# VHH binders against Glycosyltransferase family protein 64 C3, part 31

Target 1, 302 residues: Glycosyltransferase family protein 64 C3, of Arabidopsis thaliana (Mouse-ear cress) (q9c975)
Amino acid sequence: DPDPCDATNQREFQKLRSDQITVLINGYSEYRIPLLQTIVASYSSSSIVSSILVLWGNPSTPDQLLDQLYQNLTQYSPGSASISLIQQSSSSLNARFLPRSSVDTRAVLICDDDVEIDQRSLEFAFSVWKSNPDRLVGTFVRSHGFDLQGKEWIYTVHPDKYSIVLTKFMMMKQDYLFEYSCKGGVEMEEMRMIVDQMRNCEDILMNFVAADRLRAGPIMVGAERVRDWGDARNEEVEERVRDVGLSSRRVEHRKRRGNCIREFHRVMGKMPLMYSYGKVVNSVGEQGLCRKAGKLVFCDRD
Short names: E, the ipSAE of ESMFold2; O, the ipSAE of OpenDDE; V2, 0.75 times the mean of E and O plus 0.25 times the DockQ between their complexes.

## First folded at step 15 (VHH; framework vhh_7nfr_2)

Design m5 (from j2 with Y102F; at its last look DockQ between E and O 0.55; V2 from the best seeds 0.00; counts 0 for: SAP .687 > .668)
Fold by OpenDDE, look of step 15:
Structure m5 (fold): chain B 302 residues (1-302), chain A 123 residues (1-123)
Amino acid sequence: as target 1 above (302 residues)
Amino acid sequence: QVQLQESGGGLVQPGGSLRLSCAASGFTFSDYWMSWVRQAPGEGREWVSDISGSGGYTFYADSVKGRFTIARDNVKNTLYLLMDSLKSDDTAVYYCARELFFGGDKEGYFDHWGQGTQVTVSS
């Protein structure tokens, strides 16, 4: 495979398409293939979507299954968007941010295979991004904080401010793929290694990269209809995923992500993350809808 | 075939110490986060501690922090839990489990479990 960081693969921003976006969807679980198909179909139906790349991160998935998936994606997805299925050479979470020569749009949408968003909200997010092309724009946000008692950086949810956009739905300029994967020297290499070791926090690292470059925080946008099926609070989540107490797992996971913030801070020697305030437009919270008792409700609701 | 086998459990007095072991086979041990999870009688499963593939990162539940130490030997494909200052509330079946993470804000899950080893702390 060609070096993704080859300078010849990097297009000038001005030469990239400005009227549409490229969607990069991470896939991994075979059990989520039906949902993935639905999500791809939804994105494909949007006129602002030029292409959809499904990045499959599970190296154990049989080729035959992936072939079938590709056939299904291409056959049943409406619209004119080109669809690609790429089995990633590595299970590294960093791989989702590899530059790709096939991406010919200024805007890239990073998203998971278990998050659904309505077309209007997608278009709105793109509109907001067009007005702020250097900023990360997304629907799901978190915050860094400093715990004075522990004297350490933490990963948290704050009602009034945010500094981290999650890869559940993250729109960004294409250049950040190169910034993440190809630039930053030894420091970025070390932080990517931390991501590999932690098996998490690539999204946080991207926020570090963007904030350090731009010296501004991300933009939270409202979504009219957003579903986060990956949230463990959904009834559809398999019991095996909820085998251990949900609340305890969440707390511990936040601590783990806090460790990532601390590690990135350590490596960079500074805290680049910056707080943003306010949500652009819609009244939807920072979380998606969950299926509970047969109804769609906010995930935090019982 | 992935296999996990716990050992080292037993009866111990409060304040005592135990060392649990988990023998792993059937997969590249060093590529996976490993956890200890315990289940007390009548209670749900409680995460205790986990350790990264290389052993560079460790995390602990607040209930065991400062008392328990998780470790691993990737040459021996063995996970350890050193338990000091044991309390009656530590009485449980202790399981080792392999963790999978999907990135982002997702907590991941345990895809393989051992049979468990009984730890009883009683005077």
Scores: ipSAE 0.844, ipTM 0.936, lowest interface PAE 0.6, mean pLDDT 91
Fold by ESMFold2, look of step 15:
Structure m5 (fold): chain B 302 residues (1-302), chain A 123 residues (1-123)
Amino acid sequence: as target 1 above (302 residues)
Amino acid sequence: QVQLQESGGGLVQPGGSLRLSCAASGFTFSDYWMSWVRQAPGEGREWVSDISGSGGYTFYADSVKGRFTIARDNVKNTLYLLMDSLKSDDTAVYYCARELFFGGDKEGYFDHWGQGTQVTVSS
């Protein structure tokens, strides 16, 4: 079987398609299949989507169900996009970033099976990415920070800045798949192992990879309509599931994600994450700045 | 089939110590993060602590940090919670749970639970 990291499989950026994207969408929950089918159909209807790869990560899903899913994906999705259903052979979260020879576009969109975005906003995000092809572009963001009391790096949300784009919707150049999965030697091997041990943080590690190459932060884009339907995996857990309070669960989550940031900082010996500010939005047909108090105010052309 | 069986609960005086055990079977124990979760009378469930598959990473709720220690023995397939300096507020049913993750900014999930063991701290 082909090695995804064979150097001959990495094509030159200039030879890849510049006018379209490939969507890499994770699937796991059998109960999410109706929503997943809707989301795939939505992406396939956009003229900027060349291919959609559904990366199926649940090893216990019956083959018959996957065959039916594939038939539905191809029959119920309008548009010309090629649709593939790929059974992941590994439970490693790093596998979502494996490069694939079938991806022939400069840009890839990494996304989840429970996030919807309208077509115009998808196309706007792509236009922003085309102007900034080395940066991560996405709709969901978080921040790293430094906790003075604990004297340690943390995972947090700031109201005014961000440094991390989430894999709920993350557009990036295809080259970062190779940088993450195939390059960086012993340091990246250790950091991918940390992701495996933590069972989390693959998205944070991708942000480290991109930031280290660029010395620039990611870009947040706004959407006219974006929905996060939440995580249906709570509905798939066994009977007698004992719900844990939301605040308590978020505490563990923050501690784990913060620990990942500290571990990646330790392995690299530096903090490559950089803050970005502001959200790029599609403007309405009118805009005016107006203030009399002292300084530059460009209202309407009056 | 996955089985988790807690033991070691009981009645203890404030300031005392107790060791909970959870025997695991039916899966590759060392591949999974394991958690202790408790439910006080009349309250919802509260995450207490968890530990990575190898035991190399541990996390604690602030309410128990410095007093409780989570550990695992991957040869005996057993999860432990050593509880020191017990307080009346620690009175609860304690559950052993197996975690399942799908990465990203999504909290971990508990896909299997034990039956629970009662810990009572009272004078």
Scores: ipSAE 0.761, ipTM 0.910, lowest interface PAE 1.0, mean pLDDT 86
ESMFold2 (binder alone), look of step 15: mean pLDDT 86; pTM 0.877

Design m6 (from j2 with L100Y; at its last look DockQ between E and O 0.48; V2 from the best seeds 0.64)
Fold by OpenDDE, look of step 15:
Structure m6 (fold): chain B 302 residues (1-302), chain A 123 residues (1-123)
Amino acid sequence: as target 1 above (302 residues)
Amino acid sequence: QVQLQESGGGLVQPGGSLRLSCAASGFTFSDYWMSWVRQAPGEGREWVSDISGSGGYTFYADSVKGRFTIARDNVKNTLYLLMDSLKSDDTAVYYCAREYFYGGDKEGYFDHWGQGTQVTVSS
């Protein structure tokens, strides 16, 4: 495979398409293929989507299944967006941010294969990004914090501020792919290795990268209809995820992600993350919907 | 075929110590996070501790912090749990589990389990 960091793969920002976006979707679970197809079809229906790249990270998936998936994606997705299915050469979570020569748009949308967003909200996010092309723009946010008692950085949810946009839905300029994957020298390499070891926190690292360069926090945008099927609070979540108490696991997971923040801070020697305080809204409804007792409700609702 | 086999459980008095082992086979052991999960009678499964593939990162439930130590030997394909200062509340079946992470804000999951080993703490 060609070196993704080859300079020839990097295009000048001004030469990239400004009227459309490229969608990079991470796929892995065969169980989620039906949902993935729905999500791809939805993105494909949008006039602002130039291309969709499904990045498949599971090396164990049979070729025949992937072939069928590709056929289905291309056959049943409406619109003019080009669709590609790329089996990743590595299971590394860093691979989702590899620059791609096929990305010819200024804006890139990073998203998961279990998050649905309505077209209007997608377009709104893009409009906000166009006005702030250097900012990470997304719908799901978290925050860093400093625990004074433990004297350590933590990963948290704060009602009034945020500093981290999640890869569930993250719009960015395509240059950040190169910044993440190809730049930053030894320090960035070490932080990518931390991601590999932790098997997590690639999204946090991208926020570090962006914040360090921009010296500004991300932008949270409201979404009219957003569904996060990957949220453990959904009843449809695989049993294997629910084999241990959910509340306990959530706390554990936040602590783990806090460790990532600490590790990245250690490597960089500084805390680049910056807080944002505002939400740009086109309509009411920023929280993901979950299915509970057969009904769609806000995920935080019991 | 992935196999996990726990051993080392038994009866111990409060304040005592045990060392659990989990023998792994059928996969590249060092590539995976490994966890200990326990289930007390009449209770749900509780995560106890996990360790990264290289062993560089370890995490513990608050209930066992300072008392339990997770370790691994990647040459022997073995996961360990050193349990000190055992309490009656530590009585449970202890399972070894292989973890997988999808990345992002998504929680990890356990894709393979051992049969478990009984730990009983009683005077």
Scores: ipSAE 0.867, ipTM 0.947, lowest interface PAE 0.5, mean pLDDT 91
Fold by ESMFold2, look of step 15:
Structure m6 (fold): chain B 302 residues (1-302), chain A 123 residues (1-123)
Amino acid sequence: as target 1 above (302 residues)
Amino acid sequence: QVQLQESGGGLVQPGGSLRLSCAASGFTFSDYWMSWVRQAPGEGREWVSDISGSGGYTFYADSVKGRFTIARDNVKNTLYLLMDSLKSDDTAVYYCAREYFYGGDKEGYFDHWGQGTQVTVSS
């Protein structure tokens, strides 16, 4: 689109497809292309996926390599979903959230090029989103917190609450693309600049946008089989980090994202993030415990 | 093509000071976080410090906090490491590296490295 923020080009929500989603996958590293191809093929095989847009953020990638990638994506993806490869004009992380007139579904799925999810869990996440179309829905969550000793907002993980859905798997209404990229005046311009300066935190900023509009937290959904190849806790990633002397970068990474939260709070003058509790699961099970033969067991266990 | 070239290493006495430089070319230097990483003899590489593209954010490994200062000059496309109060365990080859951050909740990694400059702290 020549002007992604031209409001006359934004489709009415009611005219958008309600039974399918558009998948927006970021790509940057040429070394991850084989995994990216596998993930695209998996999404393309699902009946709820209308189209897949691969957003290529490395401006230095040779055109020949991108042509080969596109050929492979279309040749080896067996489903009916349309597949597009889009060379972004810069490596700005904000560009992943540009609205696009080719997106004709109410829901978009924002995801990374290294997360695989099974078809049943993808469909379940979509069911949850359809019941909550104004909320961010995803499988990976984090929390903001306030560190009393440091007197500052921090980025962390709590066992019992969350406020942030990660772009590893983030389902949302497509209107948030427009809200993020095109609205909010000088405040949003400054916050998008902070994302560019940090080269990080676009996902946190989207959570700020959604929370501020809805005044509600995101929804975590359970997945039966999800593989996060890029998580630093994978043995291969953890070993490589140790081998090249990057072990301290895990703490540093959390501090950088904490800086983003503090800067977004400063610019907005408020903390719109809200805590959510609990995970929506695709099954129901007995929860009561009964004493049987001297042990506490679920009451439906013989 | 992206090029990174370190300089300024050498032999220094304990307690001394040294300034390392890294000349960058082939990319928009001010758009990228840059890092110093060192490798002692017979050991793996150890991250030392990071600096944001604008220079507004800096981070340091615990082993060098208060002694080392990272800086950059975006007009000259040069990264610096100011090293004070040097001690023998600072002896290493020092590399500058360009960071790539994928976005989201993922640690950055280094997509380009310099050739390194030797720093030796010995009496």
Scores: ipSAE 0.516, ipTM 0.785, lowest interface PAE 1.9, mean pLDDT 87
ESMFold2 (binder alone), look of step 15: mean pLDDT 86; pTM 0.873

Design m7 (from j2 with F101L; at its last look DockQ between E and O 0.68; V2 from the best seeds 0.70)
Fold by ESMFold2, look of step 15:
Structure m7 (fold): chain B 302 residues (1-302), chain A 123 residues (1-123)
Amino acid sequence: as target 1 above (302 residues)
Amino acid sequence: QVQLQESGGGLVQPGGSLRLSCAASGFTFSDYWMSWVRQAPGEGREWVSDISGSGGYTFYADSVKGRFTIARDNVKNTLYLLMDSLKSDDTAVYYCARELLYGGDKEGYFDHWGQGTQVTVSS
């Protein structure tokens, strides 16, 4: 509807609702619709969720299917949260961060259509965010690093530090939507163009935006039960036989993500990402078990 | 209907060269990242290389970097793999694949595959 960058669309932080969040869920795959409906119902059952916006990015999805999806989302989710299905204005991944006038909460939760989190952990993440409203708060983290041999920035996982929160679960102040989409002049325009060319890395760019403003890293929170249905280790190994090898796909994927970090560094002329250490947890609790690659492991893992 | 058809495989001596082609139809070719994937006898499939829709970004498996070059012609809707300095370990069926990406820290997956073309490196 309205110009997402119109000044009247950006309200003062202090005037926004402080006791609830707005959930922004990307949807694309028609085959994930049943899982998406379950995830939306789960969020809608929490008293801290004011509204849920499902951002549909697949332009090839038939209107009839979208109509049925919307009907199911509203009927299956009996909680008090307002539920909207929004067909994105473009296929660009940058569009997931467009500001929206219907968002009346200080906090937004950016999440994927295949990640489930329990209600208690959702509420804990919000309590951590409320004490740190300028930080990105999330349950899935990664790191930038510097490869001394190649003399280049890389995308990686470190055992005890991190600098990047993933859009699998990323809670942040809604002001960052405006910072990403509406501000930063020609530098941000070029970096958003890189996201479009790579068809990836919008989450890394948001981490750059937040880190540059704060000169501080994000905050990782623990969850009692987190399922990432997109993780290949959540499937039986026999079902993945004769697929492209998991290690070669992970290596390729990390090379692409590392290229984004290098490009964003080049455009900005600096590396704003900062390391954070440690994970904020609510309490010690028994973790669930998941079958990955033919063995039982704790589910509280990426 | 999306169709991908590889050609250009054959028998070649170690140190030799081949050019594989993949003719694409049924979709807007320039909108998609494209990949080459290979499968040696008795082994799983191995990613070889990929290229962005515009052709501006390319990536290679370490085993082929410096020897293979991926390219595309968006006017002819054709993907290429130029293979130099071939080794016996490069013997495989080579597949052209179209990639879908979800954004964020999600690996893409291949939603359409060609039939494959055999490359045999033997003395």
Scores: ipSAE 0.582, ipTM 0.822, lowest interface PAE 1.6, mean pLDDT 86
Fold by OpenDDE, look of step 15:
Structure m7 (fold): chain B 302 residues (1-302), chain A 123 residues (1-123)
Amino acid sequence: as target 1 above (302 residues)
Amino acid sequence: QVQLQESGGGLVQPGGSLRLSCAASGFTFSDYWMSWVRQAPGEGREWVSDISGSGGYTFYADSVKGRFTIARDNVKNTLYLLMDSLKSDDTAVYYCARELLYGGDKEGYFDHWGQGTQVTVSS
């Protein structure tokens, strides 16, 4: 495979398409293939989507299944967007940010295979990004904080401010792929290694990278209809995911992500994350909708 | 075939210590986060501790912090839980579990469990 960091693969920002976006979707679970197909179809129906790359991170998935998936994606997706299915050579979460020569748009949308967003909200996000092309734009946000008692950085949810956009739905300029994967020297390499060890926090790291360069926080945009099927509070989530108390797991998971913030801070020697306070309108909460008792409700509502 | 087998449980007095072991086989042990989960009588499963593949990162439930130590030997394919200052509330069946993580803000899940080992703390 060609070196993704080959300078010849990096296109000048001005030469990239400005009228459309490239969607990079992470796939992994075979059980989510039906939902993935729905999501791809939805994105492909948008006129602003030039291409969709499904990045499949599970190396154990049979080729036959992936072939079938590809056929289905290409056959049943409406619109003119080109669709690609790429089986990643590594299960590393860092791989989602590898530069790809096929990406010819200025804007890249990073998203998961279990998040649905309506077309209007997608277009709105793109419009906001066009006005702020250097900023990360997304729907799901979190915050860093400093715990005074523990004297340590933490991963938090704050009602009034945010500093982290999640990869559930993250629009960015293409250049950040190179910044993440190919630049930053030894420090960036170490932080990517931390992601590999933690098997998490690639999204936080991208926010570190962006904030360090831009010296500004991300932009939260509202979405009219956003569904986060990956939220464990959904009734459709398999029992195996709920084997342990949800609340306790969530708390522990936040602590784990806090550790990532601390580690990245340690490596960089500074805290680059910056707070944003504004929500660009049509905001549903920082969380998506969940299905409970047969109805779509905010995930935080019982 | 993935296999996990716990051992080391038993009866101990309050304030006592135990060391649990979990023997793993059928997969590349060092590639996975491993967890200890316990279930007390009449209660749901409670996460206790987990450890990264390399052992470089460890996390603990607040209820066991400072008392329990998770460790692993990747050469022996064995997970350990050192339990000190045991309390009656620590009485439970202890399971080792292989942890899969999705990344991002999503919590992981356990795809394989051992049979469990009984720990009873009683005077």
Scores: ipSAE 0.834, ipTM 0.931, lowest interface PAE 0.6, mean pLDDT 91
ESMFold2 (binder alone), look of step 15: mean pLDDT 85; pTM 0.868

Design m8 (from j2 with G56S T58I; at its last look DockQ between E and O 0.73; V2 from the best seeds 0.75)
Fold by OpenDDE, look of step 15:
Structure m8 (fold): chain B 302 residues (1-302), chain A 123 residues (1-123)
Amino acid sequence: as target 1 above (302 residues)
Amino acid sequence: QVQLQESGGGLVQPGGSLRLSCAASGFTFSDYWMSWVRQAPGEGREWVSDISGSGSYIFYADSVKGRFTIARDNVKNTLYLLMDSLKSDDTAVYYCARELFYGGDKEGYFDHWGQGTQVTVSS
């Protein structure tokens, strides 16, 4: 494979398309293929989407299955967006941010294969991004904080402020792919290694990168209809995910992500994350919808 | 074929200590996070501790923090749980599990489990 960090792959921002976006979707689980197809079809239906790249992170998936997936994606997705399926060479979470020569748009949307968003909300997010092209724009947000008792940085949810946009739905300028994957020297390499060891926190790291460069926090945008099927509170979530108490797992997972913040802070020698306080709204913001008892409800609703 | 086999459980008095072991085979052990999970009678499964592939990162449930120590030997393909200051509430079947992650804000999951080893803390 060609070096993703080859200078020839980096295009000047001004030469990139400004009227459309490229969607980078992470796929991994074969069980989510039907949902992935639905999500791809939805994105493909949008006039602002130039291309969709499905980044498949599971190297164990049979080629035949991926071939079938590709065929289905190309045959049944409406619209004019080009669709690509790329099997990643590794399962590294860092791979989702590799620069791609095929990306010819200024804006790139990073998203998961289990998050659905309506077209109007997508377009709104793009509009907000166009007005703030250097900012990370997204729907799902979190916050860093400093625990005074433990004297440590933590990962948290705060009602009034945020500093982290999640990769569930993250719009950014293409340059951040290079900033993440190709720049930053030894420090960035170490932080990527931390992501590999932790098997998590690539999204947090991207926020570190963006904040350090921009010296500003992300922008949260509202979405009318957002479904987060990956939320463990959904009834459709596999039993294997629910085999251990959900509440305790969530707490522990936040602690783990807090550790990432601490590690990145340690490596960088500073805390680049910055708080934002406003939500640019068309409607409901931070929480996705979950299916409970056969109904779509907010995930936090019992 | 992935295999996990726990050992080291038994009966111990409160305040006592036990060392659990989990022998792993059928996969590259060092590439995976490994967890201990326990299930008390009549209760759901409770995560106890996990350790990264290299052993560089370790996490504990609050209920066992300061008392339990997780460790691994990647040469021997073995996971350990040192349990000190055992309490009656620690009575459970202890399972070794291989842990996977989806990335992002999503919690990890366990794709392989051992048969478990019984730990009973009683006077």
Scores: ipSAE 0.812, ipTM 0.923, lowest interface PAE 0.6, mean pLDDT 91
Fold by ESMFold2, look of step 15:
Structure m8 (fold): chain B 302 residues (1-302), chain A 123 residues (1-123)
Amino acid sequence: as target 1 above (302 residues)
Amino acid sequence: QVQLQESGGGLVQPGGSLRLSCAASGFTFSDYWMSWVRQAPGEGREWVSDISGSGSYIFYADSVKGRFTIARDNVKNTLYLLMDSLKSDDTAVYYCARELFYGGDKEGYFDHWGQGTQVTVSS
């Protein structure tokens, strides 16, 4: 395959299409193919989606199954978006961020094969991104934190602030693909190796890349409706996790991701992540509460 | 076919030590994170410790940290758990498990389990 880091393949931001996005969806599990097909169809129905690249990372998937998947993706997806199925050259999680010359839009949407979002919210997220094209924009967020007792960086969910956008839905300028995969010399090479050893944390590393370059935090966008099929609290996933107990797995998971933050901090020699506060919503409705019929309700009610 | 076989369990006095082994076959052992998971009588399964494919990263549940040591030998395809300062609360069936890798903010799954080895701590 062509060198993804060949500088002749990178286009200037101003020459890229500004009115649409390219969707990059990773796929691995043959079990999840029916859901993946539904998600691709959903994205293809939006006029803001120029193309959808399904990045297939499982080298063991039979060619026959991949051919069927491609036919189903193109046959049963509405709209005019071009759809590609790309067999990735590596099973590394870093491969999801490889730059590709076929991406001709300023914005890319990095997303998982198990998250559905409504069309209006997708289009709203794009409008927010256009107002802040250097920032990561997403619907799922987390925080880094400093544990004073343990004197170390940790990975957490904080009710009031965030610093990390998840690849469940992460909109960004395509330049960050090149920055992640091709730039940063020996430090980025070491951090990408940490992602490979952890089998996780590629999303956290992208947040480090963006935050370091921009020196500003990401933007959380509210969605009207989002279904997260991959959340362990879903009946289908909860049943599979029951063998170990959900709280036990959450503890391990958070320790592992916290270790990634500590390792990236060690390699870079600094903590570039910045906190953001608040959620951008597609609503200008009533802000105040009024007492009506003995309870506080929005003043414009009735 | 993936196979995991635990051994090394037994009866131990409180404060004693025990070394568990898990022999792995049928897959490239060094490519996978491996875990120890235990199940006490009448309780659900509890994650105990895990270790990366290369052995560079190790995590412990708080209940065993400082007392248990996980290790692996990628030449012999064997996972180990050295258990020191054993307490009655450590009584359980101990399982070796292979982890499926995930990206992003997703808890891992175990796709293969051993049959388990009993550890009993009593006086």
Scores: ipSAE 0.696, ipTM 0.877, lowest interface PAE 1.2, mean pLDDT 88
ESMFold2 (binder alone), look of step 15: mean pLDDT 86; pTM 0.876

